VHH binders against Large ribosomal subunit protein uL22 (rpl22). Designs and how they scored, part 5

Target 1, 185 residues: Large ribosomal subunit protein uL22 (rpl22), of Caldivirga maquilingensis (a8mbl4)
Amino acid sequence: MRYWSIRDEDVIDLVKRRYNVTISADQIAKARGFEFRISWKKAIETARAIRFLTIKQAEDYMEKVKDLKAPIPIKEFTRKQAHHNVPWDGWPVAKWPVKVADSFLQVLRNLESNASYRGLNIDNTVIVHASASRGMRIRNYMPRALGRATPWFQDTVNIELVAVELPAELVPKKFSWARVLKAIK

## First folded at step 1 (VHH)

Design d10 (framework vhh_gocatamig_d2)
Fold by ESMFold2-Fast, scan of step 1:
Structure d10 (fold): chain B 185 residues (1-185), chain A 121 residues (1-121)
Amino acid sequence: as target 1 above (185 residues)
Amino acid sequence: EVQLVESGGGLVQPGGSLTLSCAASGITFSSYALAWYRQAPGKKRELVAGIDSGGSTVYMDSVKGRFTISRDNAKNSVYLQMNSLRAEDTAVYYCAKGGYSYGLTHAFDIWGQGTLVTVSS
């Protein structure tokens, strides 16, 4: 069965634990994108990078990644970082996954729309869950035709984003690289 | 043979409504995520709305509050109710069955042939 990767009650518990605030399910907005032809590893790292940003901060971040103006930190150790200006020293490795950023931006815009429709204040709406999964996990009975396996070199990825409206005083006011780096630990 | 067939497209005036339908043959929809995509002239194909097997929905920003996706597993169909149509909604609309990772031997990405929606005065 395919459900959201996090239940509303788990979102409410997460917010209580992290922010010491009790929210209702009506303060939760969700968006999901299907079958993006992007790198799953880069999508996972991108999901980590946008957690606990506001929707608008995450959208701006993805736009800057698409313009090669901001990198995504990748959990990968290497000695060489040479070509672009990196806003942190050393590990993790910096990447500029344009196609991944475009995919996340599409889902983020849908999330913003869903939050607005629910009457949430977008400026105070924070992404508390972001996940990237390897395609559809749904299985159905379907008779197979006699055919050969077609080799593919690219996986599809599903993106799930969940955001909640918080009191303005608990909302991050400005994008911070320290927060982005902390999120990938 | 598996086929998705869209219907319900046509010409409407701004502010009008249309309901698109997609029916499947050769597969059952009940366990799959289903989606509507659109492609306008000169633009990339984009996700308009999606619905999973549990009924959870996703919408693109510009259509939220105007479009509603729904499914009927007994009729093996998915629908897109479009209200308050704008000129910007003019596109070919495609029905798609959710797929699996292309890194496996199968890409379960099945698409319909598309149905044209034109919004003009």
Scores: ipSAE 0.000, ipTM 0.097, lowest interface PAE 18.9, mean pLDDT 74

Design d11 (framework vhh_gocatamig_d2)
Fold by ESMFold2-Fast, scan of step 1:
Structure d11 (fold): chain B 185 residues (1-185), chain A 122 residues (1-122)
Amino acid sequence: as target 1 above (185 residues)
Amino acid sequence: EVQLVESGGGLVQPGGSLTLSCAASGFTFDEYSLAWYRQAPGKKRELVAGITRGGSTVYMDSVKGRFTISRDNAKNSVYLQMNSLRAEDTAVYYCAAPDYFEESGTYVYDYWGQGTLVTVSS
């Protein structure tokens, strides 16, 4: 039994302060995902970027992040700068923005399902709380290059999303592209 | 933002010793596992030693008993003490912090230092 990082009372208070609307707990939808093998820092940035977007806008944003992720081929002239955040000989092609986006999409899909199950209008359901927190450490194994399996512990990330249905007139119809780009660099 | 800076490399005779240091900044150091990799001329980069958040260590077989990895969370530093150095230990040594695992269960290291050259030669 895990605790939520925010109580329904706190969600109701936040919505009242930000939107000047009083909601009840039955208008709140929640979803969590656990132990994602993703960057904590990028998960925090992604959580900040999707706050106060609708569920659909956040899903579209994650899909756009995935679309902007292209494999970067290692060309001869760029190899000398491989140690400056460039793909490296023996370095697997980093799928990092896609992996973070996929993790958030999993939680967003669950959030959409939960909101729909509660009878909320998805088009008017806005994410009011998004957080990433440290998860359990996963026991994993060192690469085969070491000649044997050896335990290695990896930190993981838990994602927690909370959304509420708002009156249509208060729902964002557009989001800032600059905000989206900042979250993915 | 995240920065790893190696030092301590140099030229040493076979059988000698060196201590490599890695100074980290830009992240919560004590929450991360850290590793030392090396890459010799004409060879692939390989994992030499690792240390977990809790201080558990792992070594490649050819350096076990000769190398010791350690960390100092108060100084945001990780060290590699190298004893009984051999010509085959000649390589550029890299400090690395893992961001996530691939589905294969292999660490994908997002944060790398610039490397420090270790040359073992008579």
Scores: ipSAE 0.000, ipTM 0.122, lowest interface PAE 16.1, mean pLDDT 73

Design d12 (framework vhh_gocatamig_d2)
Fold by ESMFold2-Fast, scan of step 1:
Structure d12 (fold): chain B 185 residues (1-185), chain A 120 residues (1-120)
Amino acid sequence: as target 1 above (185 residues)
Amino acid sequence: EVQLVESGGGLVQPGGSLTLSCAASGSIFSGYALAWYRQAPGKKRELVAGISSGGYTVYMDSVKGRFTISRDNAKNSVYLQMNSLRAEDTAVYYCVADTWEGYDSPYDYWGQGTLVTVSS
């Protein structure tokens, strides 16, 4: 049996602290996916980027990342800088993790379905918890080049999303890069 | 919050055996992937063995066949059985719990470490 990374009590406390609203467990929707063969580092950054977006905004964002039309901000310092136009200047670094975005989109669609089934208004349902954790490591082998097989371990990632329905006045009206960047600071 | 406490380290002669134990305090131990890392003097910290929540194991090449990792979720513990110890196995051994990365999730937990010395 797998356990959720956050308890309903902690979600309720988070919403009270952040929005000054008391919710019940009935207003919480959850979805998770297991063992995606994606970069854990990029998945962590993608999880941070979608926090406090509505489900619909996060879905649209992931679709745009898949189409190479929107980047994910990555908290990374390297000597090599990609020369590319992004919606912000300087740090953080921009990446377009297509496979990661596809994995998150699958979980987001399940989240939307679960929220709808629970009777939540999707337009007012905001992601308050998004996590990417290490899953099982799968051993793979390179074909022998010069008589030796070289094993490597494929990292897998588990994605967990939690969303809550909020009063319409507290819900973000549109996607903004400032909100995305604030979430990773 | 999770706290990890290692035990079982000590001095052993080459070819000897030791069992390292790691006990965790925390309600979500069974959901974690657990690993043993080591750091020898003058070397980088390296993964020795790992075990997933589902029991899948991984080992560093130099310890395969000599070391066995196991877990006991009822006791919130992970173990490393070390056989046929070599001088190059001398290191501080760390127990690590891989955790969920998220807004209100804790980061990976590391124990304090336990010293294993293999010397004639």
Scores: ipSAE 0.000, ipTM 0.110, lowest interface PAE 16.9, mean pLDDT 75

Design d2 (framework vhh_gocatamig_d2)
Fold by ESMFold2-Fast, scan of step 1:
Structure d2 (fold): chain B 185 residues (1-185), chain A 122 residues (1-122)
Amino acid sequence: as target 1 above (185 residues)
Amino acid sequence: EVQLVESGGGLVQPGGSLTLSCAASGFTFSDNALAWYRQAPGKKRELVAGISSGGDTVYMDSVKGRFTISRDNAKNSVYLQMNSLRAEDTAVYYCAAEIYDSSGYYEPLDYWGQGTLVTVSS
């Protein structure tokens, strides 16, 4: 049995605090994906990047990442806090996270389907919760390259997305880079 | 056609003040974010300050408290007020506009001004 990392009451409270709007649980759509063989750190950054985008904006962003056209900003351990150097066009990305983007896109497609099934207006449905958590380990065996054959495990990632329908005036018309910077900080 | 025209650069004494202006045309100004970058000789171009369509601002740590970015949507202009200038602020300053397509994609800055030179020297 797997539990959601956020309850409907918490979603309703978040929407009230952020948008000053009262919603009911029937305006909430959810989707999860399990045991993706992707980097947890890259998944966390991807989750931050898509928070507070509409489902359609997030899907388009992930498709653009898969085509190597849009960066997902990835934090690096070597970036010094004493110097705030955040290059807009030169976000530090060691590798394009195509596999991560594909995994999130799968969950986003399910979120869109679930929102449509619940009767929500997709154009006004905003992602208010996006999380990546550790999943089950997958067992593998290494060759005797290092003088021994041992079992080793690959970590997997679970993705949770929660979206709500908002009044059109509160829905972002365009993706804002200020939100990307705020999510990364 | 998108155009960004900077003005206000010049020579200023250490501790002095200077205001840079950027006049924008060819797009819906109020819908888009704008930023000021700078590039000193032999250095990488770096983000100095940015302002979103909604008025949210971000600053490079070394200029916080000294520089202020603002926008005037009625005049299609963005400004950088620079106070307490230091020799290390000497650079070519560039205005940049973040333009999105109709899908709302995140994209790198597509449009740059020609730059304006700021020299802080005695």
Scores: ipSAE 0.000, ipTM 0.116, lowest interface PAE 17.4, mean pLDDT 73

Design d3 (framework vhh_gocatamig_d2)
Fold by ESMFold2-Fast, scan of step 1:
Structure d3 (fold): chain B 185 residues (1-185), chain A 122 residues (1-122)
Amino acid sequence: as target 1 above (185 residues)
Amino acid sequence: EVQLVESGGGLVQPGGSLTLSCAASGSTFSIYDLAWYRQAPGKKRELVAGIYSGGSTVYMDSVKGRFTISRDNAKNSVYLQMNSLRAEDTAVYYCATDEGYFLDYSSSEDYWGQGTLVTVSS
């Protein structure tokens, strides 16, 4: 019953428009995951950060976030900031929760497997669509005094990734720290 | 990391022509989307023309048919040919890029040049 947020014809059009390359649907690799218990706002920023990276670059980036070696850019000031020196101290955001990076890494690993199965060259396979959408709300119950149970709802996030193989000359060959270090307006 | 330097601005009469140039350094030029924006005093910056890494172009409605954007990857340059200039085209013109995806996805991570002033006046 679940539909993809982007059609194959829209992926083909995006690749033609952006890279001036004509591809067919068999050159498209896809992966998605459902109902991750993560922040939707942080997931949309993570999706934005990995668009147009290779699958390998995105996987490495998520692994560095999980190890607290790289931040994910968030464009909002925190209400209160920790007052200690870090390499990104002039930037008004904290590092992302490890769980967001882990969730994206799970979907990225599935994407890599799907691309390999289709015979795509992983070194030249670029993420051209990354989206985070709201998933099903999960109903839970927690005990209360006097033996009463109160319903509690948890929001979830669905992640969709789509990648295509490009000619090597059009593939990003370096990870750009500029996307992470830019000043926020 | 990527640096952009604009040139070619100046004073021109209504109906005249100008060519703006933007030279890029410090990064791989051929994979980037590039754009020209303009800002008149007291107004917000607006996209005038863009060119994708693959060569496809986009223009704002008021300049379609008058302006042409082009790129030369061997020279790491992008150009804006402006014909039939009007007083309303008076603005500071900026060259911009953001590591190659900002034309397809809204991003606040643009690199900007210093700007070049275009004045259309009799």
Scores: ipSAE 0.000, ipTM 0.202, lowest interface PAE 13.3, mean pLDDT 74

Design d4 (framework vhh_gocatamig_d2)
Fold by ESMFold2-Fast, scan of step 1:
Structure d4 (fold): chain B 185 residues (1-185), chain A 120 residues (1-120)
Amino acid sequence: as target 1 above (185 residues)
Amino acid sequence: EVQLVESGGGLVQPGGSLTLSCAASGFIFSEYALAWYRQAPGKKRELVAGITSEGSTVYMDSVKGRFTISRDNAKNSVYLQMNSLRAEDTAVYYCAKDLFGDYEWAYDYWGQGTLVTVSS
């Protein structure tokens, strides 16, 4: 078993601060996936992009990314100026990380299943925590002319999603680019 | 009332070139991003290229280096220059206006489309 990056009490506190509503632990649904062979930087940005969307909105967004219909906004962390190649005005840089989106979609579908099983109203269930963390490195070997294997490592990513059922009046009714862009700036 | 009118499609041999044009009206053209999408028979519609109001561009991986999107704000037009065309580029090509705001992610107000067929 692995530890979650956030405790139930911290989720409850976050919801109280952001939405001014008190929830119980039975209103919390969780899902995680391990050792995805994807870009950690793109996974971090994807996690930021889906925070505070409903499960259904996040699933639809990931499906659009997989279909090359919607990008993930990526904040450049370097101080060097990058050429902007985006389908919208201004920052951030747009990416269409299909493999990352597919990985998140798998975890989102598990989250939806877990929320439904717990009796939560999916239409009112909002993602309040999304985390992409470094996973186990997969060790591979490259042969050398001296008959010696040289190890190299493929980084992996773990994805954790936590969602809570909120009163309908506090739930975002529509996907909003302004919310997505604000979350990652 | 937003209108997008595509033109320039046709039949071309592999390795050939075509320029698609999209004439826009009904909005302040210089303030919006524009994009080209395509849909081949039996496939999902996909983003081919986009251009922001400031001139920054985005391309799908399979067309990078072959296609160039550009805009002319004085003529309210966006263009897609397609070089080194391949059979897999065969599709109906659509011009789209990107919607910025708090309501929905979408390229909105698709034009009628223009058919590009690459065959020998």
Scores: ipSAE 0.000, ipTM 0.111, lowest interface PAE 13.5, mean pLDDT 77

Design d5 (framework vhh_gocatamig_d2)
Fold by ESMFold2-Fast, scan of step 1:
Structure d5 (fold): chain B 185 residues (1-185), chain A 122 residues (1-122)
Amino acid sequence: as target 1 above (185 residues)
Amino acid sequence: EVQLVESGGGLVQPGGSLTLSCAASGSIFSSYDLAWYRQAPGKKRELVAGINSGGSTVYMDSVKGRFTISRDNAKNSVYLQMNSLRAEDTAVYYCARDSYEFGEVTSYFDYWGQGTLVTVSS
C-alpha cells in the first residue's frame, strides 16, 4: 500500500462540514506507518478512539495505555470488573495492548514532527482522519498454536493519520473517557 | 455482569486425581483465552495452565504431564484435569477469562471466579 486513504480536498471539506472552518492545504499534516505486526481489530478501535483528539492528547492516551492505566474501549465498557485489574502473577506474556499503543505512538510522533515542520501550532492540531487497514498477512502454513492467538498468524496493519490546525476555540481542551467512548460508537 | 463459578475442589490423597470445572454466566467463552491460576497460603498467585481461543495450551513446568486444561464451548466451560497430585499442589484454584475477544497481542485477565480449594494430604 502506497496510496493515501484521503485526499487534501476531502480533508478540507471534512473540516468545513464538522467545524465550519475553511483551512488551506498548508495546515494539513500527515503521517503513516506500514506493516505493523498488531491486531487489526484493536488497531481499528484505537484509530476510532483517537479521532478528533489533539496530537498531544492522543500521545498521552497511548502512553497511558502502555502503562495499563487506560484501556481501549470495547463492547463491555459498562462491566464493573473492567476498571479493576487483578494484581496477580498474570499470563507470562507481554501486556496488552502495549504493541498496538507503541505502533500508534510511533506514527503520532512522526505526525507531530511533520506538523512542526509545517509551522503548525501543535497545541491546536487535531487528528481528523485515522485509518487502520490490513497489510500483508504472514502465516506458517497451519498455525501451531502455543498460547498465543494473534502473533502466530502475524497479521499486519497499516496506520494513516491526518491532522489539521484549528482555531483554539474548537480544540478539545481536556481528555475524557466520555469522548473516547463516543468515538467508538 | 460476567460471572465465573468454579467447582470440583476437595480433599484428595497424594497421587490422587481431581477435575476442576469453571462455568460462565453473562458471557460466552468460545472467543476468549482462558486460564487456571492457583494461590497457596502466603504465596503469590501463579499461572497453572492456559488455553487460548484457538485451543492451544500452556502449562507451568511443575504440572506438565500431570495436568490437562480443556474447554467445551458448547457448555461454556473450561476444565483442569489434575493427576498425580502432590502436597505442593494444595491451593485455592481460580478460573480466569481474558478481558477481550480475538486478536489480543497478549491475554489480559480481569474476570476471575471465587476460587475452589484443593487440599492434597493424607
Scores: ipSAE 0.000, ipTM 0.120, lowest interface PAE 15.9, mean pLDDT 72

Design d6 (framework vhh_gocatamig_d2)
Fold by ESMFold2-Fast, scan of step 1:
Structure d6 (fold): chain B 185 residues (1-185), chain A 124 residues (1-124)
Amino acid sequence: as target 1 above (185 residues)
Amino acid sequence: EVQLVESGGGLVQPGGSLTLSCAASGFTFSYYALAWYRQAPGKKRELVAGISGGGSTVYMDSVKGRFTISRDNAKNSVYLQMNSLRAEDTAVYYCAVEDYGSGSYYDLEGMDVWGQGTLVTVSS
């Protein structure tokens, strides 16, 4: 058994602070994925970008990132670069991390299934916790003369998502770049 | 309600082939990792093959090159093609789905839902 990075009581407290609503543990859905071979830095930025979106909005966002139609904002000061079709002005920097978006989409699909299994209204279910953490190093071996193997390790990332069902009036009805940027700024 | 139903087991001669099928229902199939495990009498349940939501596969050393795991997301099914069967492959085979994630680690304790099992007997 693996432990979650956030407890149900902490999720309930977060929702009370942010939305001024009391929820029960029955309104919480969770999903996680392990050992993705992706950039941890880009995964952290992607996790920030999807927080406080509905599951459906986050899934659509990740599909568009995979199609190179929507960027992820990252907290990085860069030298001059020419970018077109960026939905915001100036900082932060825009990136289109396809492999990271694919990994998050896999976990989001599991989150949707888990929320549906729990009887939650998916249209009213909002991601309140999104985390990307260092995963287990995967041990690989290179064949050598005389049949001896040399170990090599690959870094991986674990993704953890938690969503809650909220009253319809508190749920974002449309995707908003202002909301995404507020999470990263 | 999440449900897994296995089929395709039976008696086969050494060197023969069988295809096991696992039909899934009650969840968004395409992004879950699924695995085949087996358990022989008096032994622990062991991972035979796994397939991630993204299609990456893993195999037990003793079956690599003989068994092939695949999935059909349109049919919500996962398959295990078993070739060149040996007496030591005799076991009850279980389909399992990974809980809360689409990762590639296949931990026995991390499998949320198990099928009923299907018996494979390899004997002359």
Scores: ipSAE 0.000, ipTM 0.104, lowest interface PAE 18.1, mean pLDDT 76

Design d7 (framework vhh_gocatamig_d2)
Fold by ESMFold2-Fast, scan of step 1:
Structure d7 (fold): chain B 185 residues (1-185), chain A 121 residues (1-121)
Amino acid sequence: as target 1 above (185 residues)
Amino acid sequence: EVQLVESGGGLVQPGGSLTLSCAASGRIFDTYALAWYRQAPGKKRELVAGITSGDSTVYMDSVKGRFTISRDNAKNSVYLQMNSLRAEDTAVYYCAAGWDEYSSLYEFDYWGQGTLVTVSS
């Protein structure tokens, strides 16, 4: 069984609480991808990083991660995390997860297509829900000498994105590192 | 396009103060994140202080409480007020500007030519 992790009613309530705007279900766009062969923990951090960005901002961010030009921030401080490759001391950053960024970019491009099909203004469409959940384990077999294969399992991740069109005055014009800086003590 | 010109460097005694200024040209200066970097001989370039378009600031630990970064959007300028200067603050100081939306540590789009600060008695 496959189902959405958030209902339209919950999306509408979230938008009302956060933006004080009432939307209808026709202003909601969704996209999901299944069974990506990526790290679940890195996918969770990537999902957190793109929440409340526009679709275009999130796509550009993922492209920069793929080019090794932008890190994925860790929301909470990770004690003993080495920041030797980062000139800003104390920044809680993860390594640059290229495969995770590529997987999210695939889902983001589908989200953009779905939003456009629904008639939403892409420039004003903001990601309000982003989740990474464990997917099906893929059974593989390692060949063994003298005839018997040993099974092993590859973990996969499902990505789910939900975006809504907001009034232009409520849309973030620029991605800001300020929300990362507030996570530093 | 943004161009950056630094000024205010020079020779100061330990415990002294100095203000660095960086003047920018360009239509959208007030949307940029701005930073001061420094590089001492034989060392890697390091971030000293940064300020976002929303006025959030960051400082390297060794300068916290001694240095203050500020911006004046009406004058298209960013400043670094340096107090209680130490010999280890001797370096070439660089002004940098980048898009606030992706002002990651390696994504500063524009750099000045640098200004030398020497702290010696």
Scores: ipSAE 0.000, ipTM 0.136, lowest interface PAE 14.3, mean pLDDT 74

Design d8 (framework vhh_gocatamig_d2)
Fold by ESMFold2-Fast, scan of step 1:
Structure d8 (fold): chain B 185 residues (1-185), chain A 124 residues (1-124)
Amino acid sequence: as target 1 above (185 residues)
Amino acid sequence: EVQLVESGGGLVQPGGSLTLSCAASGFTVSSNYLAWYRQAPGKKRELVAGIYSGGDTVYMDSVKGRFTISRDNAKNSVYLQMNSLRAEDTAVYYCARDLEYDFWSGPEYGMDVWGQGTLVTVSS
C-alpha cells in the first residue's frame, strides 16, 4: 500500500489558511496515477502549474499543452528554448511536455469522476494539492552487440491530485497566466 | 467567407519529400496561430506543427528536424515542407486556425477554422 502525500486534516488546514473557509472531508476529492513513463522534472513543474486551478481549467490547460498551444513554465535559468513567443515576460522558461500533459490529463479525468461521485460541483472544485513523486523503477533488458542482454531501468512517476469544492465567489472563473505564474514564482 | 484550403498531397516513396500548401481567405495568417494536424485511418487527430502570429514555431517530436512549417504573408498562405517521409506519415493532413491567446485570456482559444484536408500516402 502507498500512503497519500497529504492528509485530509492538512488539506482542511491549507484551505483555511489560503481561502479563510472551513471545509469538511466530504468536500475533498482525490485521484492518483502510478508508474507513468515520463520526465520527473517536467512532471514536478506541471504539478506546480495546475495548483489552484479548477479541475476544468487544468483539463483544458493540459489539452492545450498536448496541442502545443500552451506552455508549462519551468523554474530553470540555464536552458534555452527554441520557442521565443510565450504568454509571459521574462523568467521562467517555457516548455511543451506533451507526454507529461497526457499523463496529468488522465489523472485529472479520474479526479473529475471522483468529485462527481462525491456530489461535488465540478465548476467550483479547485486543485489544492498536486504532486509528482518517484515511482517504481521498471527493469528492462537491451540486447548487446556482442550477444548479451544489458539491464537498464526506466524511471517512473506517480501523480497525486487533491481538489476541494469552494464557495463560488472564491473560485477562479477563467484561466489566468498570472495565477499559474504565482504558483511557481 | 473564412476558409482554409489545403493542396499538395499525393503519393510519395519512403525517404521522399512533399510540400503541403494552405491558402487562407477571409483573414490574415500573420495575425493568427496556424497549425498542421494529421489523422491516419483509425487513429486520433494529432498536431504536427504550428506557427504563432509572431513567427515562432512548434513541432511534435517525431517530425522535428524532418518537417518545417512556414508562411508567406504576401500570399496569405502556410506551408508544411515534409522531408525524409516514412510510412507512418501516411495520413490526411489538415491546416487549422486559432486566435493566438494572450496573457489574460490564456490558452482558452481553440482551433476554430479547419481545412477540408489533403491526403498524403507514403508507400513503395
Scores: ipSAE 0.000, ipTM 0.129, lowest interface PAE 15.4, mean pLDDT 78

Design d9 (framework vhh_gocatamig_d2)
Fold by ESMFold2-Fast, scan of step 1:
Order: structure tokens, then sequence, then C-alpha cells
Structure d9 (fold): chain B 185 residues (1-185), chain A 121 residues (1-121)
């Protein structure tokens, strides 16, 4: 038995806070995938990059990454919280995590299918939660201390995506780097 | 929805004590990790203290032993008891309600407006 990392009430609160819109649980779609053999650090950055994009925009972005046509920005994560206007280590240098993009695309396709089954308008369905985890049960309140988090012999990652349908006027009509960067906090 | 309102800030003498309170509206408060951040003029925001859903606490080194964070889920409140205050503790203090995934790899946060704490004679 695996549980979702976010409750429907938390999703509803997030949408109210960010978009000033009240939604119900029937407007929420979810998908997850387990034990992908991909880089956890690259998966974290990919998850951040697709937050607050529509499902279709995220799918298109991942397909472009797989074709080596679009980068995903990689940033250093230190013990302090991320701030706006902090430059990323390696920016403007970007990397193409093709295998990571493929893994996310698989989960995104499932999310699209689940949203369609629930009767949501896919063009207006926005990803509000994107998470990548190592499949470990242990969680720390703070980001990891100095050094490597955990010695491991396999790199398995669980991906969890949650999306909601929003009014068309609040949905980003066009993909942009500014939108992606704003989602990476 | 979650809205956070801080209170208890003010002017205190060095060596004095102050208690900050943060009240939240909404029913998801008990599911959130709660924290206090501060920002002094010309400095970046920094984590002062945090308390998990299970009651585990973390503190910045410079406040450990002087500050105590606590939560009261029945009152939808989180508190920061500040003792032995120093001039360097002068800052705007922010309450946050953070949802950290079980693996700490993403977070969603709500921020209060901030409350000013000034430590001076």
Amino acid sequence: as target 1 above (185 residues)
Amino acid sequence: EVQLVESGGGLVQPGGSLTLSCAASGSTFSDYTLAWYRQAPGKKRELVAGISTGGSTVYMDSVKGRFTISRDNAKNSVYLQMNSLRAEDTAVYYCTAEFLTEYGDSHYDYWGQGTLVTVSS
C-alpha cells in the first residue's frame, strides 16, 4: 500500500492560494510511476520544470527534450531555501536528460488518460504537484545536510503528478522559459 | 485555503524575551510542516526553526537553546518562544506552512505577511 504525498485538501488549498479559484476533488487528476532507473537529481529538476504547465505543454516539453531540442535547467540545491533571482550553477548551461524525460512522459501520458476519464478538459488541465522521490520511506524535514544523502547501489525514482482543471483564462496559452523558471522555486 | 497571520512582534531590550504566534485559517494545518524564517535588512531569508507533523524540531545554530518552536493543532497555531534576544536577532519574522513530500524532494508553502522584531536599547 502506497499513499499519495499530497492530500486533495492540500491541492484545493494550493489552487485557491495560487489561482484564487475554488475547485472540488472531482476536478483533480493523478498519476504516478514507480522504480524508474533514472538520476534522482535530474528527476527533481524535471519535476520542478513541469509544475504549473498544462499536461499538453509538459508532454510537448518532454518530447522536445527526448529529441534533444529543449534543455532542462539544472540548479544547485543548498541547505538554504531557494530564492527568486538566485542563479543556478550551470546556468546558462543546460542538460538534456533524455531518459528522465522519457520516464516523466510515461507518467504524463497516464495523467492525461486519467484526466480524460474523469471528464476534465485536457487543454485546461494544469499540473499543480510534481514530485520525484527515491522510493525511500525515510523523510527529513530539512533538505539533506552536507555531502551525499544516502549510499545506494541502485538509482530508482518514483514520480507523482497531480493536475487540476482551471478556467481557460488562467491557463498558460503558450510555453515559455519565463513560465518554467517561475515554477522552479 | 490557508492564510497565515503573525503576531507578537515588537521592540525588546537585549537579553529580553518575546513570543511570536502564527494563526492559520483552514483545516489542513495539522498536515503541514510549520516553520519560522527571518530576514534582516540587506540579508536573504533564513530558516530559524521548524516543526514537523510528528513534532520533531530543527533550529538554526545561532538560536539553538534560546528559541523554542511549538505547535497547537487544535488552535491552528504555531509559536516561537524567543529568549535571551540579541541585536543580531533583529529581523522581520515570517511564519510558513510547508507541505514537504515524504522524501523532501518538493514543497508547497504558504507565507504570512511578517512581523518585525527589533532588539535594541
Scores: ipSAE 0.000, ipTM 0.098, lowest interface PAE 18.3, mean pLDDT 71

